# Ledger of designs, part 1: VH-VL binders against Mediator of RNA polymerase II transcription subunit 20 (mdt-20)

No score or structure here was measured in a lab: all are predicted.

Target 1, 198 residues: Mediator of RNA polymerase II transcription subunit 20 (mdt-20), of Caenorhabditis briggsae (q61a42)
Amino acid sequence: MGVSWVFEAEQTAKSVERILEGIGAELMGQFQVDVIPYNPATPSTDYATNIVMHHSKCPQSTFSICPKTDFRVSPKAVCDRGFDLILGKLAGGLVIDNAGKIEINGNEYNIHSDWTVRVGTATQGTTVKGVVVEVEYDPTVIIVQCREMMAEFIKQVFNKYHETQPEIFKITEKPERYSTLDTMWQYLQIAAKLRKKT
Unless a header shows other numbers, all headers, positions and changes below count from the first letter of the chain; antibody chains aren't numbered by Kabat.
F, E and O stand for the ipSAE by ESMFold2-Fast, ESMFold2 and OpenDDE, each averaged over both directions (binder to target, target to binder). V2 = 0.75 x the mean of E and O + 0.25 x the DockQ between their complexes.
Where letters were taken out, [cut] stands.
The coordinates of atoms that the task and the answers printed are left out; those that the model quotes come from them. Centres of patches stay.

## First folded at step 1 (VH-VL)

Design a10 (framework fv_ofatumumab)
Fold by ESMFold2-Fast, scan of step 1:
Structure a10 (fold): chain C 198 residues (1-198), chain A 120 residues (1-120), chain B 107 residues (1-107)
Amino acid sequence: as target 1 above (198 residues)
Amino acid sequence: EVQLVESGGGLVQPGRSLRLSCAASGFTFSDYAMHWVRQAPGKGLEWVSTISWNSGRIGYADSVKGRFTISRDNAKKSLYLQMNSLRAEDTALYYCAKDRGYWGKYFDYWGQGTTVTVSS
Amino acid sequence: EIVLTQSPATLSLSPGERATLSCRASQSVSSYLAWYQQKPGQAPRLLIYDASNRATGIPARFSGSGSGTDFTLTISSLEPEDFAVYYCQQYSNYPLTFGQGTRLEIK
């Protein structure tokens, strides 16, 4: 997985997709992201909410993040996909919060082979909560090599959404390796925001 | 035990400058955004400024924009507020406040504040 | 800038009574609202975040509710130590803003 910029769009999914088609993007297929809270069975400071995530680009992986104050300090793990079945069968401790599940479904586009853009509708149960866009630059996982190009891409294609730049992109000094967990963190932050919308 | 200790306040004449400091302990300072919040005597709370963990994002209230500068030194675990062109309406108790981070821009810990009095 | 209006400005009650404090936003802040308690001579103390979640160490008698533009802080049965000034704060948009405060005083 490359370096991704994930943001909430205020347009409809169809409106965003028309923009992409207008610039020559090629429809590649569908994508899905799941963001599933697991809450403590009883209220306790000893247990914390864990967010379990899946992204269709990483079909063999389950991502688990225990959100704290920042990405850096949040306990996180990448496990085999089957791990979520094991979690659901454990007695005591954490319990799945199906009511809080956010599911993002949509279409994936390719632009000039280097860019992948995913446009999805986020739902909680039967309620539509918003539209989420992921822009991925595939050739590198080194942020300093692509953040200027990516910011320019977002500004040119998505106008004011360049203002939604992820915090990790604002680190200026040293090459840092981007990971799939940085993408999952962005989805987690957006999903948390969307759960609070009417 | 999380502690924030402000210093640098005092009595100052209008048009002059002061530099406030906040010494942090009991948490990983470099992982959190920090804020300055002020409270005029007998009045409510007013957010003044923020700085992200890596200084990449900085914000100011319109009332202080162009006059105040927020900065931080992660190695020294210190937050600063340089206050220039001070006005009578800047008279307040100035609090150093810790951002909660991912969970939102609300303040889970506060210092006891340092008093700034601007008078002619 | 989002303006938060708290009501009433002053609430006079006795220990054991229920307190209900209101905070209204000039535009939707979703659930990005916190409540603070401030006692005389002390720094504010976080009570509630995300409109309804109690901060660590905060007694169960404190609860928050609401979303969008209308929020409520409820203290189910007042203790003597609860008489203080209460502020709401939004973090939906910069600049971050506080309400003007509700002073909870003993009858």
Scores: ipSAE 0.000, ipTM 0.450, lowest interface PAE 15.8, mean pLDDT 84

Design a11 (framework fv_ofatumumab)
Fold by ESMFold2-Fast, scan of step 1:
Order: sequence, then C-alpha cells, then structure tokens
Structure a11 (fold): chain C 198 residues (1-198), chain A 121 residues (1-121), chain B 107 residues (1-107)
Amino acid sequence: as target 1 above (198 residues)
Amino acid sequence: EVQLVESGGGLVQPGRSLRLSCAASGFTFDDYAMHWVRQAPGKGLEWVSTISWNSGKIGYADSVKGRFTISRDNAKKSLYLQMNSLRAEDTALYYCAKSRYYFGKGAFDIWGQGTTVTVSS
Amino acid sequence: EIVLTQSPATLSLSPGERATLSCRASQSVRSYLAWYQQKPGQAPRLLIYDASNRATGIPARFSGSGSGTDFTLTISSLEPEDFAVYYCQQHSNWPYTFGQGTRLEIK
C-alpha cells in the first residue's frame, strides 16, 4: 500500500461517490475492512484488549494492535491470515467481541493513476454507524514526499475534511517509511469513534 | 449539454491588449481546472495557461509569462485571458479547455470552438 | 520542457487498414499522456487519456499503449471519418506540451 488518509464523511456513500464520478474517478471494484476487538475473558494483568483488523487490499495479512494512548507506544504486529484461526482457537485469555465488530464495505476508485479512493459504509451488526473514506497516494511510502499533495487533494475534493489530517502527517520531521499499520491505526481510531455513536 | 464558448478575439496592432472570455455550461464549472490552448494558422497546438478550480494554482507558458493573465469567475461560470503587449507571434486561434481533473493535471476532455486573435500592423 | 516527437509526420492509408501512430517524449512522463483528434475547422477531441484509457464516446477501434517515453495510438480498422490530424500531449509536468502532430490522409 501507499500513504493513506482515512476519515469519516458526514455525507452518504452515494453522495461521496457522485463527487468522485464528477471528477472522473474510475470504479475499480469492492473493498472491505473489518475491525474486531478481542477482550480478556477474565480480569488479568497478563492480557489486554487487542484489535484485529483485515483490509481487502492485503488479503494475506492479519493486523493486530493493542491500543494505548498513541500509535508509537501501542504494541502491534502483522501476521499471515492463518493467524486468525490460531488467535480464535488458542487465544489464551482473549475472547472475540462480535458485538463490537465494525465492518466497512464499499467501492474503490482510481483517479489519475496515482490515487485510490475507497468509500465504505460502516456497520455494527445490522446498524449503520457512518461513512468512511480512505484516500491513498500509491507512488510513495514516504510521508514528507506526498503530505502537501494529499492535503491539497483532500481540500479540493473533500473541502470540509481538510482538518481531519492524521496525526502522523503533522509530526513527521524525518522521512520514516509509512506502513500498512499506519493505515490500520487510522481505521482503528475511526471505528472506536463510530462504536460510541447512538 | 456540456459546452465552452469563447469570445473577445479580433484584429489588434502589436503592443496592444485584448481580453478573451470563455462561458461554460452543462457541468459544475467550479470543480475543474481550466486551460487556454492556442493554434497558429497551419501549426500545431500550444498550451498557454492553466488555472485550478479555486484559482490557487496558476501556470503559464514561457512565451506568454509576464504578458498574459488567466482568471476565472466561478459564480459567472467564466474563464478569462487578459493579453497584454501583444506580438505578431501571438496570432492564433485560442481555445478554452476543461481538465478531466480539478488540479490542472490530466487530459483536456472538453474544448470550445475557439476565438481568433490576429496581431498585425 | 518535455519535448514530444510524433512520427510519421504524414501517414497515407486506405479505409479498413490499421494505423499506428508514435509519440516519443524527451524524458519520462510515466503514463500521463493523452491523444487528440482534430479535423479541419474543428476543435481537438480527446481520444485517449493516461496512455491507454479511452475517453467517453470514443469507438473501440481506437487504443493507446506505452509508458515512460514511448507511446502508440492504434486505429484497428480505419473509417472514412478517422482521416484527421492526431496530437499527443503530456500532462505530467507544467508546462504542458503537445507533439507536432501526425496527419492521417487517404491514399
């Protein structure tokens, strides 16, 4: 994956997709993201909540994050998809929280060959919780090389969402390589916010 | 119906000025970058200028830089080209064109029919 | 500035034949290349954008290929209305530049 900016839209998925079609975006197919909490079965100092995630762009991978105050200090791992079965069967003190699962399903668009935009509806069970947009700039994984261009893209296409810039874009002083886990962290934060919606 | 209609061309003496206009209809004008492209009689296409959807980014060909000014009025759905210090080499048919993308990057998908500018003594 | 060189300058063919038009860039434009058709007395019409994508309403006989510095426009079976001047354009960098054109004429 390239560098992504993920945000919650206040518009319907259809409305966002009309904006994309209006600027010449090409529909590429469907995408899906799921965000699944695993909680300690009993109170314990040995276990903490882990969030397990999948993104359809990386079908061979399972992402696991134990969320703390910020991305840097949160324990995290990327594993083969088969790890899901082991986590569920041999999780030790962890139990899946199906009630807290957020699924994001929608469509993926390509713009000017360099941009991929994903627009999905987030659901918890049968309840619609919101609309999530992911803007990905594919040519680089170095934030400082695309940060200003991505901000301008967001401002021009999604004017109202310019201020939703991810924290990793704001603080990067040295060119650290962006990873898929940085994308997953953004989805994790949005999913947590969506779970608290009435 | 999507269309661009240019106006303001004419015969003008060297050193003088002309202002070209382009009226847009049938699409959301304020979502797209707009361009001026010229074609001298019997010659090929030459890009002149680009303006982004919000006028935040503007570019010019070196041959016109400092003499020409591109502008737009989104409320009026109009694009303009103010041409100062005109030279014989500026003689051409001037086309208004729309970018496929808002940024000024991307192919020009809609073109007007052009307005003729002749610079001659 | 990026210079685009088209070849041949003139291509003489008959209806039903295959036309192959070339555009070479002085430096890489990646895939940011477009093709336009211009008939006498008319404005240019976009045929192909981003090297290989057909614009809305353009017949399937038109196709584009290439990347970097070497690009091709192909018309698989010429129709009478296809005889025109064809221009390539790069939209990778400002200033935007056009090739000098290839004139496709009836033999």
Scores: ipSAE 0.000, ipTM 0.448, lowest interface PAE 15.3, mean pLDDT 84

Design a13 (framework fv_ofatumumab; at its last look DockQ between E and O 0.02; V2 from the best seeds 0.00; counts 0 for: pae E 22.8 > 2, placed apart)
Fold by ESMFold2, look of step 2:
Structure a13 (fold): chain C 198 residues (1-198), chain A 122 residues (1-122), chain B 107 residues (1-107)
Amino acid sequence: as target 1 above (198 residues)
Amino acid sequence: EVQLVESGGGLVQPGRSLRLSCAASGFTFDDYAMHWVRQAPGKGLEWVSTISWNSGSIGYADSVKGRFTISRDNAKKSLYLQMNSLRAEDTALYYCAKAPRFYTHLGYFDYWGQGTTVTVSS
Amino acid sequence: EIVLTQSPATLSLSPGERATLSCRASQSVSRYLAWYQQKPGQAPRLLIYDASNRATGIPARFSGSGSGTDFTLTISSLEPEDFAVYYCQQRSSYPITFGQGTRLEIK
């Protein structure tokens, strides 16, 4: 995966899709992301809340983050899907919080091979919480090589969301390698915001 | 900047019910565990109940289990304590308190309200 | 239940003196002990968390030490505003418990 910029849109998913189709985007298929909290089963100083996530683009992976104040200091891991089976056996340690689960389902588009845009509707249970857009630039994982180009793409295509720049784009000027966990951190933060909505 | 404002206290007869509220402002309420702590007149502090940020984990003191129910409404930034079957020993000043971010269970209390008084008397 | 026993019950000192307050737990609480200050008519204020960390805005004259079962709050040079009741609190297990308090008063 490349470098991604994830944001919440005010428009409906269909409105965003019309914008993409109007600039020649090609529908590639469907995508799904889920964001699932796990809490300690009993009061404990030994265990913290884990956020377990999956992205359909990485179907063999489970992502786990224990969120702290920022990404760099948050414990995190990428595991194979066997981790999901082990989670069911941690009844004495961690319990799934189904009420806090955010699911994002939608469509994936490609623009001129280098750009992938994912547009999805976020739900919590049966409640629609918002629309999430992920803009991915595929050719590089080095942020400084694509940051300004991605900002201009979002400004030209969406007009209103270019100011939603992810923190990783602001913090580093060194050629830091971007990973899928950086993308999942963005989904984690958006899911937290969406849970607060009515 | 952090503010916690309790309300709903009063004089009630033994066996009756009362509901306390705590209005929160100045922080992202949904990210924090919330607590009730009480102080009987002239006495020390007693923890009453804890609720995690998403209500997934709840704790009670033995003295109130089965009678008190803690809840929260994150949309309204409010914490509640439903107190049923009140007894004279429940008479106290009831504080709303928050723990620092990242504690969903056992914590310490970095901000406190000024409290609301509950008096249970015949 | 973990019982926290504070001593002395009352400590009488003058401004400028050093205060030493003790908290003993009935079983180990590791480092999971906090200290609070409470003045008459006011809510408690967090001073120290996890045995030795000063809370935001707490003056350097306040320090905490200890682990396991024995803990100490030290005020290196008392100011007039430091005369209050002090409570310790453990967060090692439910139920969360407080000590009975030490009243620090002017000699």
Scores: ipSAE 0.000, ipTM 0.424, lowest interface PAE 22.8, mean pLDDT 85
Fold by OpenDDE, look of step 2:
Structure a13 (fold): chain C 198 residues (1-198), chain A 122 residues (1-122), chain B 107 residues (1-107)
Amino acid sequence: as target 1 above (198 residues)
Amino acid sequence: EVQLVESGGGLVQPGRSLRLSCAASGFTFDDYAMHWVRQAPGKGLEWVSTISWNSGSIGYADSVKGRFTISRDNAKKSLYLQMNSLRAEDTALYYCAKAPRFYTHLGYFDYWGQGTTVTVSS
Amino acid sequence: EIVLTQSPATLSLSPGERATLSCRASQSVSRYLAWYQQKPGQAPRLLIYDASNRATGIPARFSGSGSGTDFTLTISSLEPEDFAVYYCQQRSSYPITFGQGTRLEIK
């Protein structure tokens, strides 16, 4: 597991796949990501919306983030897969927002061993909301070591999307370790934007 | 055919400066990271510096950090290494090396020049 | 930095024989190891990348294996042109580092 750069693509999923195949990408399988809002049964200042997420790369994990203004100040945790089952049973009670659920399904490709590219179609219910691409560089988990290289990769492959790095990439120049929660934060932000699309 | 041709080597005294050049051809220069790797006489290989395609990412070995400056001119398809405050231990054959596609800071070297010799001696 | 240690320092064999070269890393480099060949008076040539992939134009008699900390370069049947110095190189962590080299000489 390495550093991931997640973005919304303007192209169709199929078009992205053609691009990847054109550069020698190998289809490895499929992937799935879901982003599910949980709201307090009763609005309260003590409890806010909690986003529960899953990624097929981490099938035994549940990612929980209560989004605030910044990732650093957002309460977050990595839990067991069964975490979803207990959320509604908490004293404060959280209610699943299925209507707000974003699901991303698509294919996973490998490029020259180092690169994993996941391209999926994001849906809300039966409505297609967009296409999401995750570019993962496996050799390192240190952002400052690979963020520029990842930008170069995205530029070479897509000739766009490389101009703006993810927020989490704009951190201090120290060799801070990247984690899967950083990837899920990106998905969370993208899902929020997709929900606003008509 | 990929070609890398180094130049600028020579004999210098300690504390002096020298600028190496590498002329590239046979590939789209501005798509690839470039590297300097050196080899002291009768010794192994040592990575010196790396520069990404647009100079946005640069790395140096600790042994040369603060003294050497890597740069490139994509219009001229040229790679440079400005070496200041040269030391005896900098004596080596300096190779210009190309990164494979999609490799930059942490990568391999798929093509090498023949090198240019730098000798630092009083 | 990650230190790569190659063994043996010198390997003496005859054409037609099998050569086995070792590279050990001070810490795991996953699969991110390359092998280079350097002949006298020549620049290094990339042989293997990502532990087991042959570079373009490299003969099938060259093969790489291993992961983590232990890697092997194998030449199934030595040709006269294979006698050279071989280096391993890691790109798992900054800085990029090389092994000290193994000299493959003719017996």
Scores: ipSAE 0.017, ipTM 0.581, lowest interface PAE 7.5, mean pLDDT 90
Fold by ESMFold2-Fast, scan of step 1:
Structure a13 (fold): chain C 198 residues (1-198), chain A 122 residues (1-122), chain B 107 residues (1-107)
Amino acid sequence: as target 1 above (198 residues)
Amino acid sequence: EVQLVESGGGLVQPGRSLRLSCAASGFTFDDYAMHWVRQAPGKGLEWVSTISWNSGSIGYADSVKGRFTISRDNAKKSLYLQMNSLRAEDTALYYCAKAPRFYTHLGYFDYWGQGTTVTVSS
Amino acid sequence: EIVLTQSPATLSLSPGERATLSCRASQSVSRYLAWYQQKPGQAPRLLIYDASNRATGIPARFSGSGSGTDFTLTISSLEPEDFAVYYCQQRSSYPITFGQGTRLEIK
């Protein structure tokens, strides 16, 4: 994966997709993101909720994050796809929270070959919780090479959402590397927000 | 329809300065990243510099860092390359090139000017 | 810096023949490779972007293929106007780089 900016849109998925088609975006296919809480089987000070995620762009990977105050201090792992089966079968460990699962399904578009834009509807069970957009700049994982291009893309296409800039993009003095886990963290934060909606 | 016209090239002594200009027409100049690409006589293409639509992101090839400065004037629809401390190795045909929308440091070039020749010789 | 190596340096063919031009990258550039045509005294012209997408106005006889480190530009049946120098260019890693060119000349 490249560098991504993930945000919640206030428009419908169809409305966002019309904007993308208007600027020459090409429909590439479907995408899916799963955000699945795993809670300790028994309440404990030693155990905490783990969020297990899948992204269709990385079909061989399972992402796991134990969310704390911020990305850096949160325990996290990238494992092969078998990890969620192992986690689910551990005795006395973590138990899947199906009620808290957020599933994002939608369409993936390509713009000028460099940009992938994913527009999905987030659901919890049968309830629609919102629309999530991921803008990915595919050619690099080095933030300083694309940060200003991405800000410009968001400003031109999604003017209303430029204030949703991910925290990692606001780093000034220190060099930082972007990883797929930074994308998953953005999805995790959005899913947490969506679960609180009535 | 899309046109890029370079000017400002010439014969110059080593250590001197030269300023190249590129006049753009036929597209919304303010929306696109612009690049300079050069070609030494009988040699291949070498990327030199890039500037984003708002001048917020600028890049240079290692061979020209500290000596060349790229700039643009969106009101005049013009791109510039200020070349200081010129060396014999800077001798080349300099092309103004346009990237597609939303590209900056990592683009391909859909339109090129005809180029302006810079010869650095004593 | 990614180095692009083009082969052959010179390809001599006759009109009507098939041309196959190669570009090899020193490390993976995924699909992020473009091809340009340059005729004597002229600016380069974009032919193919992102490995296999034909640019607007480019004849169907031109096609690109490949991914990762090995790429090919194919001209299915050469026309007289196709004899030129061809360059590949990667945009996977900064700085962008070009191959040294393949000269396609008349036999």
Scores: ipSAE 0.007, ipTM 0.522, lowest interface PAE 10.1, mean pLDDT 85
ESMFold2 (binder alone), look of step 2: mean pLDDT 93; pTM 0.944

Design a14 (framework fv_ofatumumab)
Fold by ESMFold2-Fast, scan of step 1:
Structure a14 (fold): chain C 198 residues (1-198), chain A 122 residues (1-122), chain B 107 residues (1-107)
Amino acid sequence: as target 1 above (198 residues)
Amino acid sequence: EVQLVESGGGLVQPGRSLRLSCAASGFTFDDYAMHWVRQAPGKGLEWVSTISWNSGSIGYADSVKGRFTISRDNAKKSLYLQMNSLRAEDTALYYCAKDNRLYWSKTGFDPWGQGTTVTVSS
Amino acid sequence: EIVLTQSPATLSLSPGERATLSCRASQSVSSYLAWYQQKPGQAPRLLIYDASKRATGIPARFSGSGSGTDFTLTISSLEPEDFAVYYCQQYHNWPLTFGQGTRLEIK
């Protein structure tokens, strides 16, 4: 993956897709993101909730994050996708929270080889919670090389949402490497916000 | 009122270098992808290179890859084509062209400049 | 690379007649096709983009149609200024490619 900026759109998925089609984006296919909480069976520890995630761009991987105050201090792991059933046994005191599961389903677009834009509708059970957009700049994993370009892309293409810049982009001018877990953290934060919507 | 003016063409020897410029006016240059298209004497149009509005996406025709470099200076509202290792087959009228739609290529080109002539001959 | 083949190579007509120009792609280009007019000594002028949308300032007598691999440019009633070379161009895939051109000549 390259560097991603994930945000909640205020408009419908179809409205976002019309904007993308208007600038010549090419429909590549479908994408999906799953955000699944696992809660402790009995209250016994500090911050024992684990969030298990899947992203269709990384079909062989399962991501696990135990969210704390920030990304850096949160325990996190990347596992083989086939490990999901084993995790159920190893989790021991953790129980899947199906009611808190958020699925994001939608379409993936490519713009001039360098940009991938994913537009999905987030659902919790049968309830639509919102629209989530992921803008990915594929050529680099170094934030300083693309963050100004990504900010201008979002502002010019959507005419808004530039204020949703991910916290990791606000790091000092020194080069920092970006990883797929930074993308998953953004999805986790948005999913947590969407669960609180009435 | 939208205008593109090419310059920098001329007669050059094979193996030499030449830099073409295109000065833009009458539109928000920073918002559009820009293109170089060439036309050999009495022949059709051939796409050479494209650069996105922010220089984030660049493409080249196979015939010029490794020899030509497209660039832009948004502050100066100018597009450039650095042409190295020139060959007789590069002889053509070189047009600067603007993408018809905001931001990215994948649209038609409108407008075009009047072109600047490059002749590669000994 | 996607090859665009234009036909006929030359079309000889009189003012007032209807002209139909064809452009065929070696692979599907969806609707990402443009048409240009070029007069001797002049830069090309965009006529049609997205296969069927007229560019700003282009007269209603010009129309485009088609999708996938088969495209047509139609001039409903030729004016003297319409005698020129016409090019199609695809922007679906890199590299961008142009057709070889159709020369519209006065009889």
Scores: ipSAE 0.000, ipTM 0.442, lowest interface PAE 14.5, mean pLDDT 83

Design a15 (framework fv_ofatumumab)
Fold by ESMFold2-Fast, scan of step 1:
Structure a15 (fold): chain C 198 residues (1-198), chain A 120 residues (1-120), chain B 107 residues (1-107)
Amino acid sequence: as target 1 above (198 residues)
Amino acid sequence: EVQLVESGGGLVQPGRSLRLSCAASGFTFDDYAMHWVRQAPGKGLEWVSTISWNSGSIGYADSVKGRFTISRDNAKKSLYLQMNSLRAEDTALYYCAKDYYPTWDAFDIWGQGTTVTVSS
Amino acid sequence: EIVLTQSPATLSLSPGERATLSCRASQSVSSYLAWYQQKPGQAPRLLIYDASNRATGIPARFSGSGSGTDFTLTISSLEPEDFAVYYCQQRSEWPLTFGQGTRLEIK
């Protein structure tokens, strides 16, 4: 993955897709992200909630994050899909929280070869919770080299969302290398917010 | 020249405390995360602790958690490791290490280390 | 915690030969693996970061490859100064962990 800016849109998925059509975006196919809580089977000081995630761009990977106050201090892992997660859950005393699962389904677009935009509807069970957009700049993984360009892209295409800048983009002095886990963290935070909506 | 110089090591009895210091020069100290890594005599490397540039993110190895405290003073360009309740297994050469641009949690500049020996 | 296992423990070769060092992770670390060289009495030196990228100033004879759980450090043609201990390190999650090391010695 390149560098991604993930945000919740106030518009419907269809409205966002019309904007993308208007600027000549090419439909590439479907995408899906799921965000699944696993809670301790019994209240325990040894076990905490783990969030298991999948992103269709990385079909061979399972992402697991135990969210704390900050991305860096949160235990996180990238596992081969199925194997490592199954072994970990058998040892970890964790149970799936299907009621808390957020699933994001939608379409992926390419713009001028360098930009990928994903637009999906987030659901919890049968309830629609919101619309999530991921804007990815493919050519680099160095944030300071692209954050101003990404902000301008967001401002031009999604004017009101330029203020939703991810915290990792706010680094002014130190260049930071971006990773797929930084994308997953953004999805995790958005999913947590969406779960609280009525 | 980019340099890290550790100090504060020595011989101590089990259960006592030591404070290690690391003085940085030749780079903008407050732009980088800083790390402590140790190496027991004849053994491999073991990560001890990390502190982010603004002290907002701090981590510890399970073996030292609750006993060691990492801190930094950006004005003095210094990193510290307060070591309490020392055990024989804490005996090691303690390295101060700088986070690497263009990545993170990898160590490009290391000091020469300060020796901590915990023995009766 | 993620355990890194390096093999072989000791590798005996002559200058001019190719060295291949392995590092295996107990679970996937994606590409978040670094390699270090340590000479006797010296601090470690970063060689490779993110599986395959050479750090600044590292000679072209050093290369890294792999992803997920299986990683390799290759030295295409050994120089006398390359005989040292080599460590792999993962940054996929805290706690950060190192392998136990591979000692590269002159035959």
Scores: ipSAE 0.000, ipTM 0.476, lowest interface PAE 15.3, mean pLDDT 85

Design a16 (framework fv_ofatumumab)
Fold by ESMFold2-Fast, scan of step 1:
Structure a16 (fold): chain C 198 residues (1-198), chain A 121 residues (1-121), chain B 107 residues (1-107)
Amino acid sequence: as target 1 above (198 residues)
Amino acid sequence: EVQLVESGGGLVQPGRSLRLSCAASGFTFDDYAMHWVRQAPGKGLEWVSTISWNSGTIGYADSVKGRFTISRDNAKKSLYLQMNSLRAEDTALYYCAKESLWFGELSFDYWGQGTTVTVSS
Amino acid sequence: EIVLTQSPATLSLSPGERATLSCRASQSVSSYLAWYQQKPGQAPRLLIYDASNRATGIPARFSGSGSGTDFTLTISSLEPEDFAVYYCQQYSDYPYTFGQGTRLEIK
């Protein structure tokens, strides 16, 4: 997976997809992301809320993040799919929050071979919470090589949203290698905001 | 053991100010949204204000908007409520409450014992 | 604001009996509804969240049901410690609102 910029769209999924069709994007198929909270059964300094995530681009992986004040200090792991079964049955002190699950479903597009754009509708149960867009630059996992190009792409394609730049893009020290967990963190932050919307 | 301990309440004249504090322990304070909820003598519960884990989302009841300011200090594991231009109607027991999920605007799984605010001339 | 109306205002029952408490919302709150128990001189205690999920440590005799505008809290067999005031609360929209409470008292 390349470097991704994930943001909440103010428009409907249909409207965003029409913009993509207008610039010649090719429909590749469907995609899905799910964000599933696991809460401590009792408050504890040992256990905190753990978020289990899946992304259809990585069908064999389960992502686990225990969110803290920022990405760097948050315990996180990439595991074989099925890890959530262990959390539900054996993790001791963690209980699945099915009511709090956010599921993002939509379509995946390819633009000029190097860009993948995913447009999904976020739901909690049967309630629509918002529209989420992921712009992925496939050729690199080095942020400094694509940061400015991605900002310009988003500004030119959508004529907005360029101010939703992910925090990892703002790091001025020697950049860490981008990973799928950085994409999952972006989805988690957006899902957190969407859950709070009526 | 989760504990929320409120302080700063007292007797105050109308139009004056008071600052409430809530000291948290027994959980990772900076992971959770916090709330102030009040209860007038012999009456039901009234939500007053909320602040998200990173202070990015703040909300107020219409009755206190413009007069009260919620804030938090994650390093000190403390929640605050600055109450200005106090009215007789603000007389209540003020509870500090914790949301059950850090990112969700869920129910309040833990409450402090409250601090009493009496606004009287 | 969303108004929550609880009924009955007062319910007089004996230990061992079944209690059914209602909460009606002025507009849909989906499943974003919680139930709290408050005993005299104590802070409220969370019983049920997201309409039907029991909070940690809450006995199995407590159950919640409903969605949209009509919600119910059921206590299958009352114990002496269950006599208290019960509040419903919505967190679907700001401002968050509580019902006025149902007082459960011993006959």
Scores: ipSAE 0.012, ipTM 0.484, lowest interface PAE 8.7, mean pLDDT 84

